# Designs tried in a protein design chat: miniprotein binders against b1l550. Part 160

Target 1, 279 residues: b1l550
Amino acid sequence: MRLPEELLERARDIHSEAPSHRIKLDRVGSFGLKVPVEFKGFLLLAEADVWVSLPEGRRGVDLSRQVEAIYELSNPPKDPFSLCREAAISLLEKLNYADSSGVSIRFDAPLQDGESLKYYGVEISSIASDEIINKIRVEILGMTACPCTAELIRAYKSSEIAATHTQRSLGILEVSTKAEHPDPDKLASIIERAMSSPLRTYTKRPDEGGLVIRSLSNARLAEDVVREMIHLFLEEFGHLPEDTHILAAVRSMESVHMHDIYAERSFSLDEIRKEISSH

## First folded at step 15 (miniprotein)

Design lc32
Fold by ESMFold2-Fast, scan of step 15:
Structure lc32 (fold): chain B 279 residues (1-279), chain A 95 residues (1-95)
Amino acid sequence: as target 1 above (279 residues)
Amino acid sequence: SPEYRKLLLEAMKLIREAKKLLEEGNPEEALRLLEKAFELAQRAFELAEDDPRTRMALWLMAYIRRLQAEAYKKLGDLERAKELLEEARELAEEL
């Protein structure tokens, strides 16, 4: 039932009132919105969060205007990068009391995997003020094989090819930049190439055997994977602005432990170039 | 730059007013405000001291061109609307 609009004349404008305490809030918004996006020829259902800063003198945010901002721009569906940037700008235009706005869009990205598809996680953000900061996070599962156990078994059996435990490892690359969002497929490729082997959606028994042999022959510590991800990232994306910030991480779900192993490194392009030093 | 921020905020205010006029069925007046908003955004572009501020001004200019195209569609001028959408695309491609 729709209540009469005449009630709006008698109702207080709660959002415009002074708050109980004069405290600025950094992010106030609508979270978990479902929006369609077009990604590399696929129509996907994504989840979006939209927010704005709220000044210390204002009680609330016009949540309806936030939802309008992203839905106006998402019909017809467009690429999530343009949607993210344009919605963040639109939020500042619609909500004049805000100093900053932000949009995050999350989805599972399809990736061609031989005869089928596999999926990896993508989250993109744009934060707008008098400048715009773009952020992308890519997560994809791969396989790692333990070199320590491999060496121990090799010593025991005197074998050149040692048995060892394998496990799923989650690779993570997160990039924050004032340039446009990096291509998530390239970030996913970097992660997979750094692993002992990629994971597959579907393999026949001979192909599965080959993947296992590849993993055992390419045993890597979580620390090795992080260093390789950074090396490969610099080859592909070293052209980004020097103040670009990157997080590279691996979480290995160790098959022989009740706990995980984790390795990470965060850095700016300027910082890492100085650290690697001239050969 | 304080001047850069002031220009962006003034442009955004004009865009907000123009959008209300479009909803009220006054695309002619909306176009006048949008053209002023574009001039302010272009001045902000000229004052931008770094790439992020330059990109923000360019995206705002592209957004204004898209709103002008909507106004011309409401006036039945489909050729001008098409020209403005193409200009918006070119502005967005610059960075």
Scores: ipSAE 0.079, ipTM 0.559, lowest interface PAE 6.1, mean pLDDT 84

Design lc33
Fold by ESMFold2-Fast, scan of step 15:
Structure lc33 (fold): chain B 279 residues (1-279), chain A 95 residues (1-95)
Amino acid sequence: as target 1 above (279 residues)
Amino acid sequence: SPEYRKLLLEAIKLIREAKKLLEEGNPEEALRLLEKAFELAQRAFELAEDDPRTRMALWLMAYIRRLQAEAYKKLGDLERAKELLEEARELAEEL
């Protein structure tokens, strides 16, 4: 049922009222919005969250202004990095009671894979306050092979090529920085290069055999993959500000177990450089 | 101040228009709008009464300089693009 517009004019402004308890909230907003984005020549459907901080003396936020901020900037579709940053800035300007704002955009990114495409997960955020913090998380599947079982079978068979179990492993790189968002394709490349081998969308049997042999010849523990991701990250992105924070992780979906193996390391660039220089 | 907000919003609007022009293959007109946007952001910086607004204006100025560098790259002027990227880096280091 549609109510008369005159009733809306007489309604209390609930959002501007004092709350029941004088408690600041960190994130209040509109989550799960569908927005089109343009990414490297592709028009993709992304999911967006938009939010602002809410001061202790205000009951609610102007949700319509939040939706305006991202939708005004998403038509026509633009790259998700610019959309994140511009929408976060727009939110602070439009909602003057907020101390901070944020925008997160999630999508599956296409990556050229021979004559086909494969996809990896991307989540991009911009958080604006007295400064702007950009965050990106990239997740991509690769293949790992167990070096422990490989060595046991090699010793038993006296073979140069050891048999072992292989499994899909999910590599994760998350970067928080005051600089611009790192290129997600480069982060995905780092993850794949750290693995025993990349995965393919399409492969014929001879190419499939080659990937398996590559994986077996390059067997790596989850711990090995995380260390290699960090090493490769520093080679590519060591120029970022020293307070840049990184999470490197791998989740191995072990083919011989009912459970997964997980390894991670979080660090700042300043922290990791001091650690490496001590060795 | 109200003037700070007006300048910031106008700069953001010009950035949107300039980005559309870059996509349409008109980097010359995009550069004209981006320079106007930079002037507005710089004036907003001068009017900023607190640190959060000062940083916002600085970041916006850095962002505009990066977009101008992209436009000059499309025009084949790599030296001006490098110059603008250096200015953007200096401004961004204030964040």
Scores: ipSAE 0.000, ipTM 0.214, lowest interface PAE 12.3, mean pLDDT 82

Design lc34
Fold by ESMFold2-Fast, scan of step 15:
Structure lc34 (fold): chain B 279 residues (1-279), chain A 95 residues (1-95)
Amino acid sequence: as target 1 above (279 residues)
Amino acid sequence: SPEYRKLLIEAFKLIREAKKLLEEGNPEEALRLLEKAFELAQRAFELAEDDPRTRMALWLMAYIRRLQAEAYKKLGDLERAKELLEEARELAEEL
């Protein structure tokens, strides 16, 4: 049963009323929206969150205007970076009581893997006020091999190729900048190059053997991977504004433990350059 | 300032309309709106009182130039598209 539209004319405007408690809220919005995006020639189904700040004197936000903001800009599908930035500004335009707005879009990005595809995680956001801040987070699995156990086994058996435990490790690069979002494929490449070896969607037995030997010959601690990711990031993206903020992290799902190992470093480009130049 | 923010919001409204026109196959009308959006972004740049606002205005100007290049590609004018992409690159480098 659809209620008569005449009731809308007589109903209270709940959103514009004073709240029970005069408290400002930082993020109020529509979360888990499904939106199509075009990414590097692929049509993908992404998940989006949209939000605005809510002042202490207003009870609620107009959720229908939030959904309109992103859906109008997503038809036809376009690149998720432009969608993210434009929707954030559109939210401020449509909801004049808000001091800030934000949009995040997440999807699994395809990456060429020999004759097949593999996927890595991407989350993009834009936060708008009287400035705009763009953030991108890339997560991709790779392999690490323990150099400590390798050395012990080498000493015990005097083998040229020491056995050691290997595990899946999640590499993470997050970049916050006032410039455009960095290319996620380049961020994913940095992470994979820092690992003992990349992971594959499928391998034939000779190729699988080669991956294992590569990992064993390139054994790395989580701490080694984070340092290498930072080094490779500076080579590729050192031209970004000096106030660009980066998080580099690795979560290693240790095959010999019931728990994970985690290593991270947060820094600005200005901060890390001063650290490296101090010897 | 309130004037700075209003200019940014109005520029993005014009950009949204222009992008819709490009998708509907009307690049000539899109270019008219994008040039108006660029004028608003330039005024925002002139009113910007600090680096974060200046960067946002410059990014917006660069973005508009890239959209104009896309429109000229749809019109088959590759020479003007190339010139606009170079201008966008120069504006982005100021960041």
Scores: ipSAE 0.000, ipTM 0.312, lowest interface PAE 10.9, mean pLDDT 84

Design lc35
Fold by ESMFold2-Fast, scan of step 15:
Structure lc35 (fold): chain B 279 residues (1-279), chain A 95 residues (1-95)
Amino acid sequence: as target 1 above (279 residues)
Amino acid sequence: SPEYRKLLFEAFKLIREAKKLLEEGNPEEALRLLEKAFELAQRAFELAEDDPRTRMALWLMAYIRRLQAEAYKKLGDLERAKELLEEARELAEEL
């Protein structure tokens, strides 16, 4: 049952009123919106959050205008990078009391895997004010093999073939930059190349054997993977602005432990270059 | 700078007014306001002292060009709409 529209004319505009306490809020918005996006030829269902800053003198935000901003721009579906940037700009245009706006879009990105597909996690954000900051986070599973156990078994059995435990490891690269978003497929590639081996959706016995042998021949600690990810990132994206911030991390789901191993490093491009060039 | 921010936010005000005109079925009036908004965004671009503010101004200029393309589609001028979409793409590609 819908109420008579005449009630809207007679009701107070609650959002425009003074709040109980004159406190600025950093992020107020609509979270968990479902939006279609076009990503590298695929039509995907993504989840979006949209928000704006709220000044200390205003009680609430116009949520309908937030939803309108992203849905208007998502039909027809477009690439999530343009959608993020345009929706953030549109939010500032639609909500004149806001000093800043933001949009985050999350989806599982398809990646070609032999005859099948595998998926990796992507979260893209744009935060707009008198400048725009673009953020991207990529997470993909790979395989690591323990070099410590490999060395112990080699010493024990005097074997040329490394035997050790393997496990699924989650690689993470997050980039915050004032330039445009890095290509997530390139970030995913960096993570996979840093691992002992990539994971696959489907393997036949010979392919599975090859994957295991690759992993065992390239045994790496979580710490090794993070360092390699940073090295590969600098080769591919070292041209980004010096104040670009990166998080590189690995969470190894150790098959011989009841707990995970975690390694990370956060840095700016300026910081890491100075560190690497120092003796 | 205060002048840069003022120009940027004045452009947003004109865009809001132009969108109302598009909804009311007045794309001709909307185009006049969008051209003024583009001029303000372009002046903000010229005043931008660093790369992030330059990018914001460029993306705003691209956004305005897409709104102008929408207005020309409503007028039935599909060729002019295509030209504006290409200009928007070029502005976005500049950085």
Scores: ipSAE 0.333, ipTM 0.754, lowest interface PAE 3.6, mean pLDDT 85

Design lc36
Fold by ESMFold2-Fast, scan of step 15:
Structure lc36 (fold): chain B 279 residues (1-279), chain A 95 residues (1-95)
Amino acid sequence: as target 1 above (279 residues)
Amino acid sequence: SPEYRKLLMEAFKLIREAKKLLEEGNPEEALRLLEKAFELAQRAFELAEDDPRTRMALWLMAYIRRLQAEAYKKLGDLERAKELLEEARELAEEL
């Protein structure tokens, strides 16, 4: 039952009231919204979070205006980069008490893989104030093969292609920049090239054998994969502003252990260049 | 930059007023305010001292063009609306 709109003229405006405690909140918003997006020719269902800062003197945020802002901009569906930026700007425009706004959009990105499709995880965000900071996180599974066990087996019984354990490893690249969002397909490519081999959605027996042999011939520690990801990132995206922040990480789901191995490095472009040039 | 921020806030104020006019069925007056908002955003673009503020101004200009397109759609001028959406796309693509 819908209550009469006449009640609005008698109801208190709770959100504009003074709070019990004069404390600023960094993010107040609507999380887990479902929105359609158009990504490289695909119509996808994405999940979005929208938020604004709340000043110390205001009790609450108008959450319905946040939902209206992103809903209006998502119909018809558009690319998630433009949607993030425009929704963040719209939130600042609509909610004049906010010092900052943010929008985050998550989806699984399809990637053409021979005759099939595979997918990788993407999270895109824009945080707006007097400037916009764009963030992107890409996660994709690949294969790693253990070089330590390979060497032990080679010492035990001489062979050019040593047996070793292989496992799925999750590669992660996260970029925070004042420039435009990097192309997620290029970030996914960097991660896959750093692995022992990429994973496939579908393989026939001969192709599967070839992929396994390639990964065994290209055995890599999680630490090796992270360093290679950083190297490849600098080749592709070294032109980004010096204050661009990157997280490169790998989580290896070790097939011979009950636990995972994890390696990561966070850095700015300025920081990593100084480190590399000092050697 | 105090001047840059002032221009952004004034543009946002005009956009809010224009949106209310669109809701009230006055798209012609809304378009006049949106064009004034665009001029302020363009001035902010010229005053921007660094890339992040330049980008903010460019994306705000694109946002205003999309609002103008919605106003022309309400007026039944679909050709002008399409033209403005293309201008918005071009603005968003600038470095």
Scores: ipSAE 0.363, ipTM 0.774, lowest interface PAE 3.4, mean pLDDT 86

Design lc37
Fold by ESMFold2-Fast, scan of step 15:
Structure lc37 (fold): chain B 279 residues (1-279), chain A 95 residues (1-95)
Amino acid sequence: as target 1 above (279 residues)
Amino acid sequence: SPEYRKLLWEAFKLIREAKKLLEEGNPEEALRLLEKAFELAQRAFELAEDDPRTRMALWLMAYIRRLQAEAYKKLGDLERAKELLEEARELAEEL
């Protein structure tokens, strides 16, 4: 039911009023919006958060303007990178009191896996002010095999390929840059190549055996995987601005323990280059 | 750079005024304001001190061109709208 529009002339504009306390808020927005996106030929249902900064002298944000900003740009569906960037700009345009805006879009990205598909997690963000900062986080599962137990069992049984425990490990690459978003498929590829082996959606028994043998012959500590991810990242994306910030991490879901192993390194490109050069 | 930031916010102000004119059925006046907004975005592009600000100005110019295309569609000028959408794409791709 639509109320009479004449009531708007008598109603207070609550959002434009002074707040009870003159405190700036960093992020005020609409979170958990469902938005269609087009990603590499697929129509996907994504989840979006949109926000703006709120100055100390204003009580509230016009939330309907935020929803308009992203929905106007999402029909027809477009790629999530352009959607993030354009929606962030649109938020600054629509909400004249804001000094900054942000958009974050999350979805599961399809990746070709033989005759099937597998999926990895993607979160893309753009934060706009007088410049735009782009963030992307990619998470994909792979397999790791313990080299310590492998060496112990090899010594015990005098076998060339030692038995050891294998487990699913979650690889994480997060990039914050003032350049364009890196290609998430390339980030996912870096993570998988750093692992003992990738995981598959579907395998036949001979292929499954080969995957296990690959992981056993390429046993990796979580620490090894993180270092290899950084190395591969620098080969592919070392051209990004020096103030680009990266988080590389692995969470290994240890099959022989009640707990997980976690390894991470965060760094700027400037920082890591100096470290590597200082040998 | 205070001048760069001022140009961006002035462009945003003109875009809001242009959108209101489009809603009121005055696309000709809206196009005039959008062209002025584009000129402010170009000046911001020229004053940009670094790559991220240059990209912001370029993406804003692309955004304005897309809005001008919408206005020309409302006027029934589909050829001009198509030209502006192509220009917007080229501006966004100038990385």
Scores: ipSAE 0.259, ipTM 0.712, lowest interface PAE 4.9, mean pLDDT 86

Design lc38
Fold by ESMFold2-Fast, scan of step 15:
Structure lc38 (fold): chain B 279 residues (1-279), chain A 95 residues (1-95)
Amino acid sequence: as target 1 above (279 residues)
Amino acid sequence: SPEYRKLLYEAFKLIREAKKLLEEGNPEEALRLLEKAFELAQRAFELAEDDPRTRMALWLMAYIRRLQAEAYKKLGDLERAKELLEEARELAEEL
């Protein structure tokens, strides 16, 4: 239903009114918007959240201007990194009462796997205020094999064949930087190389035995995987600004337990370099 | 300031059009628009009344310099691209 123009002319501007309580809100916006993006030659449907800060003297945010900002920039579809940065800036420009703006875009990224594709999770953000901070989070499943159970079985049975439980493990790398977003494919590669073996998608007869044998010969604790991820990250991305903040984590979905194992480390590049060099 | 926001919005419009021109293989026209965008961003910097607005203008100026560097790389002028990346880095360091 379309309301008469005269009614709209007489309506109060609720958003610009004083609120019941003078309290600043950190994030007010439109969450769960569906936007098309172009990622490495693929047209993907992504989900976006857009927000701005709301000062203590203003009752509400003009949500229509937030949606306009991201939709104007997403048609035609463009790469999600540029969309994220440009939309954050546009929000701050369009909404003059805001001290900060932010945009998050989430999608499943295709990764070539032989003759097929597999997918990993990507969430990118840009937060604009007195500076722009770019954040990226990559999550990808891999396989781990327990070295503790392998050693117990070897000792107990006097076996020359490695035997242990294997499980899916979720590897996580999150990077927050004043530089451009790191390439998510490189972050995904770091995670997979740190695992006992990667997971595969097959369209022909697979070498499934090879993946299982690889994971058994490369048994790793969740703690081992996190340390290896950090090591590989520093080799690939050690050139980022010293105040770049990283989170490396692994969640191991233990096949022999009703619970998961979790290991993580957060650090700045400056902090980790001093720690490693202090040996 | 309404004038500050108008300058940033106009600069951003020029940036969007310049990026489209770069994608279409027209770096020469993209550079013309990016130079105009830089002038607008610099004027916004001069009109900025507080730290968030000042840093926004500086970020936009740095971003424009990076886009100009990309345009010069497409034109084969690697020396000019390098100079612009250095200017962008200096502007970003003030953030």
Scores: ipSAE 0.000, ipTM 0.227, lowest interface PAE 14.0, mean pLDDT 80

Design lc39
Fold by ESMFold2-Fast, scan of step 15:
Structure lc39 (fold): chain B 279 residues (1-279), chain A 95 residues (1-95)
Amino acid sequence: as target 1 above (279 residues)
Amino acid sequence: SPEYRKLILEAFKLIREAKKLLEEGNPEEALRLLEKAFELAQRAFELAEDDPRTRMALWLMAYIRRLQAEAYKKLGDLERAKELLEEARELAEEL
């Protein structure tokens, strides 16, 4: 039942009232919204969070204006990068008391995999204030093979392709920049190329054997994968602004242990160039 | 700066209106709004007191130039579109 609009004339405006305690809040918003997006020819249902800062003198945020900001821009569905940036800007326009706004959009990105599809995780955000900061995080599963056990077995068997344990490893690249979002397909490609081998959604037995042999012939530590990801990132995206910040990480789901192995490195482009040039 | 913020937000509003006009097949009206948006962004650039605010204004000016180039391409004026893309490139190089 819809209540009469005339009640708005008599009701208190709760959101504009002074709060019980004069404390600023960094993020207040609508989280877990479902939003259609168009990504590289696919119509996908993405999940979005929208938020704004709340000053110490205001009790609440107008949540309906937040939802309006993103939904106005999502019909018809558009690419998630433009949606993210434009919605963050729209939030600042619609909620004039906010010092900053943010939008985060996450979805599984399809990749062609023969006759089937595989997927990788994408989360993008734009944070707007008197500047815009764009962030993208790409996660994709690949395979790694242990070089330590491979060397031990090679010594025992005198084989060039040694038996060793293999495991699923999650590769992560996260980029924060004042430039436009990097292409997530290129980030996913970097991660897969750094791994011992990619994973597939559908394989027949001969193809599966080939995948395993590829990983065994290209055994890599989690540390090796992170370093290779950074190297490949610099080849592809070294043109980004020097204050661009990157996180490269691998989580290896060790098949011989009940725990995972994790390796990461965070850096700015300026920082990593100076480090590499010192050697 | 309250004045800086107002200029940036008004420029973004004009850009959104211009983008709708481009999608609706009205590049002439879009160009009118984009030129007003550029003037606002340029004024914001003049009021910018630090590097992040300066970068924001420059990014916005470059973005507006790219949208104007798109509008001129829709009008068949490829020479003007090329000039605007060159201006956008020069503005982006200052980032």
Scores: ipSAE 0.000, ipTM 0.283, lowest interface PAE 10.9, mean pLDDT 82

Design lc4
Fold by ESMFold2-Fast, scan of step 15:
Order: structure tokens, then sequence, then C-alpha cells
Structure lc4 (fold): chain B 279 residues (1-279), chain A 95 residues (1-95)
């Protein structure tokens, strides 16, 4: 049943009223919206959050205008980068009382893995104000092998074969920039190349053996993985603006411990170049 | 469901191919692919288990109708193009 639209003429405009307390809110919006996106030839169901700032003198945000902003830009499904940027701008234009707007879009990105697919996590955001800041976070699992245990076993057994424990490690790259979002496939590739070996969705027994041998021959500490990710990032994306901010991190789910190890580094491109140049 | 996903992916692939044909000046072949894409999107709509899946299918159906309208406009059939744009608008207003 649809209520007559004429009824709205008699109703109070609650959102434009003064609030009970004159306090500014940083983010008010619709969270957990399901939105289709087109990503590299795949049609994916993504989850989106949309928000705006709310001034101290206004009671509420018009949620229908937020939904309109993302829906009209989502039909037909488009790439999540353009959707994110365009929706953030549209929100700010449609809701003129807001000082800033933002959109975040999350999905599992498919990556070709032989004859199968594997998936990695992507979260993209755009925040619009007097400037636009684009942010992307990529998370992908890989394998690491412990060099400390390998060396200890080699010394103990006097063996040519370095045996050690292996474990799944989660690699994380997060980039915040005034430029366009970096290509998430390239970020995922950087993470995988920094690991002892990538993980596969499906392997045959001989291929599984090869993966393990690769990992064992390329043993890396979590600290090594983070440094390698930063090195590879600078080679691929060193052209981004100097004020670009990066987080590189790895969480190793240690197979011989009841706990994980974690290593990270946050930096701006300007900061890291000066640090490297000093040595 | 896996069948729902397969239908939508196939429909979207046909839409992408049809768009290239429209750009290349072959609206007749584009219309053939778009009609197949609409059938697949409609079947996906029938299989939709929740609101987000229903919305995705409706968006593709509306988009297909707009592309068919563009094709008929290129063929000089403005009446059929207008009818398809009205169908697209009605589909987009659902849910």
Amino acid sequence: as target 1 above (279 residues)
Amino acid sequence: SPEYRKLLLEAFKLIREAKKLLEEGNPEEALRLLEKAFELAQRAFELAEDDPLTRMALWLMAYIRRLQAEAYKKLGDLERAKELLEEARELAEEL
C-alpha cells in the first residue's frame, strides 16, 4: 500500500529541525547497502556504506537522497572506483548542508588461478570535501616459511634440506591518495610476490609439492615480507603524489604458536624516500 | 544461488558484446543479443532469493531495455525506442 504524497505537505520536516543537543556528527548515513558492480569483466555483489557530515544545527540527514545518489549511479552496474568517486560527489551536491561525504565499497575480487578462481578482499573509499581522497585496502592470503627454525634444524641435523614450519599469512596494503585508486590486482600481486609463496584454490599433488618447496626455499620473516612489500610498492607506484599514505602489514598465523605475529609500517611517499635517501 | 549468478554473468557478457556492436554500427545483431540477455536477466529475477539479488536483476533488465531503445533509435524506429524507454523506467522504479 502507498500512502498519498500530498500527506507530506502537512507533516513536519523533522530532518531540518534543530536537534535536542547542538553537536556536529562526522558520519551519518546508510550502511550495508547491497550494490552490483562490474569488476574486470565480473558482475559482483558489493556492500556499500554512504555517509555525510551533519552540522550541529540540523536534526537529521535525508536518507532517501543518499540512496538516490548511489542507486542512479549503480544502474547499470559500473566499476567500483568510478561508482565510489561519483557517488561521494553526488552526495555532497544533493545534501548541500554537508561539509563532507564518503562512500566505501567492499567486495571479494576474483583472481585467475590456473583453471580456477581465487579471491582477495578489496575495500575502496572516496571522501569528498574541498578535495577528494581515494583509499583502497587489499588483503590476500599467502604462505610464509620460518627462516629461524630452518636454520636451527639445519644446524641440529647438519642436513642439506632446510625443514621449517609454514603457515598462512595475511598481507595487507592500504593506499590513501588524491590520485585515482591504484589497481587492486597490482596491489594483490605485490603482496603475493613478497610472500614465501602464493596460495592456490586447487592443486594436484605434484603442484602442491612444488608450492611447498618454493615456500621452503624462500623462507621469510613477517618483517621481511613487509619490507619487500614496501620495496615492490615503490617500484610499481612510486609515481603517485608525494603526500600519498601507505600502510603495509602482514599477519602470520604461526603454525607452531597459539598466537599470530604481526608487522606493519605506515608512511607517506615523501617520508619513505627521505628515509631511504639518508642511507 | 549458483544458477542465479551464472544467468546474470551470461546476461552481462551479452550486454557488453551488444554495446560493442552498437558502437560498430551493427544495431540488428546487438538487438538479437540484447533479447537473449533480457531472457537470462528475467530468469535470474525469477530465481532471486532476496532483495539485493532481485535489485541486481531489475537493474540489468532496465539497462537492457535502454540499450534496445538506443538500437531502435539507430534504426530510425523512434516509436519502438520510446516504448522500450518507458519499460526501462518502470523496471527501474520497482523495489
Scores: ipSAE 0.000, ipTM 0.207, lowest interface PAE 14.7, mean pLDDT 81

Design lc40
Fold by ESMFold2-Fast, scan of step 15:
Structure lc40 (fold): chain B 279 residues (1-279), chain A 95 residues (1-95)
Amino acid sequence: as target 1 above (279 residues)
Amino acid sequence: SPEYRKLMLEAFKLIREAKKLLEEGNPEEALRLLEKAFELAQRAFELAEDDPRTRMALWLMAYIRRLQAEAYKKLGDLERAKELLEEARELAEEL
């Protein structure tokens, strides 16, 4: 049903009216939009949020204009990084009342895993104001093995490779930078290399045994994994601007506990270099 | 300034048109528009009165250089594409 044009002419422009309270809002927009993206040869259905800041003197934003902007930029589907940056800039330039704009795009990234694919989580954003901040968060599951229990069992059994409990651990790398988004496959690789072993989408019994033995031979605390992730990140991405901010974290889903273990470190490149050089 | 904003908006419009031309198999016309976009972004850079606007203009200039590299790659000029990617990297290093 389409309403008569005369009703539209007589209706108030609610969005341009003064609000009940003169309070600025940081993010107002359309969340949970489904948008096709092209990622490394795959056509994926991503989820997007788009927003702008709303000044204290304006009651609302034109949500239809936000949705139109991202849909026009997504046809044909393009890489999610270009889409994110272009949409954020477009929103800020077209919505003249906004001080800032942002776009977040989330998808599960395929990664070749032998004869199959595995998936890891990617969330990217671009926030535009008088500058552009690009943010990426990568989450991937790996395996960790407990070194404490390994040492106890080794002492008891007099074995070179001690038995211990293994568990899934979620590795997290989040990067905020004025430079381009880092390659998520490289971030995922850093996380997996820091773990006791990677996880597989499918494996046969001999390969499964190999993964378990690898984990047991490379037992790591969550704290060890976070430190190794930071070390590997600095080797790969130490060239980024000094004010780049990183979060490295691990959530270990302990197989012998009803709770998880969590370790994290947030830092800027400038901060971490000074810390390392002081030791 | 209002002029800064106008230049940035015009540059972004040319970039959108150039990207469509690249997809349609017209890299020569895309390069013409991208060079015009770069001139506008560079003028915006010169008019930028603060660090955030300067960085925004630098990012746009780096992005344009990457699109020009893609166009030259489609034309088979891999050396020119490499030079433009290096210019883009140098511009991005200022961010």
Scores: ipSAE 0.000, ipTM 0.204, lowest interface PAE 15.9, mean pLDDT 81

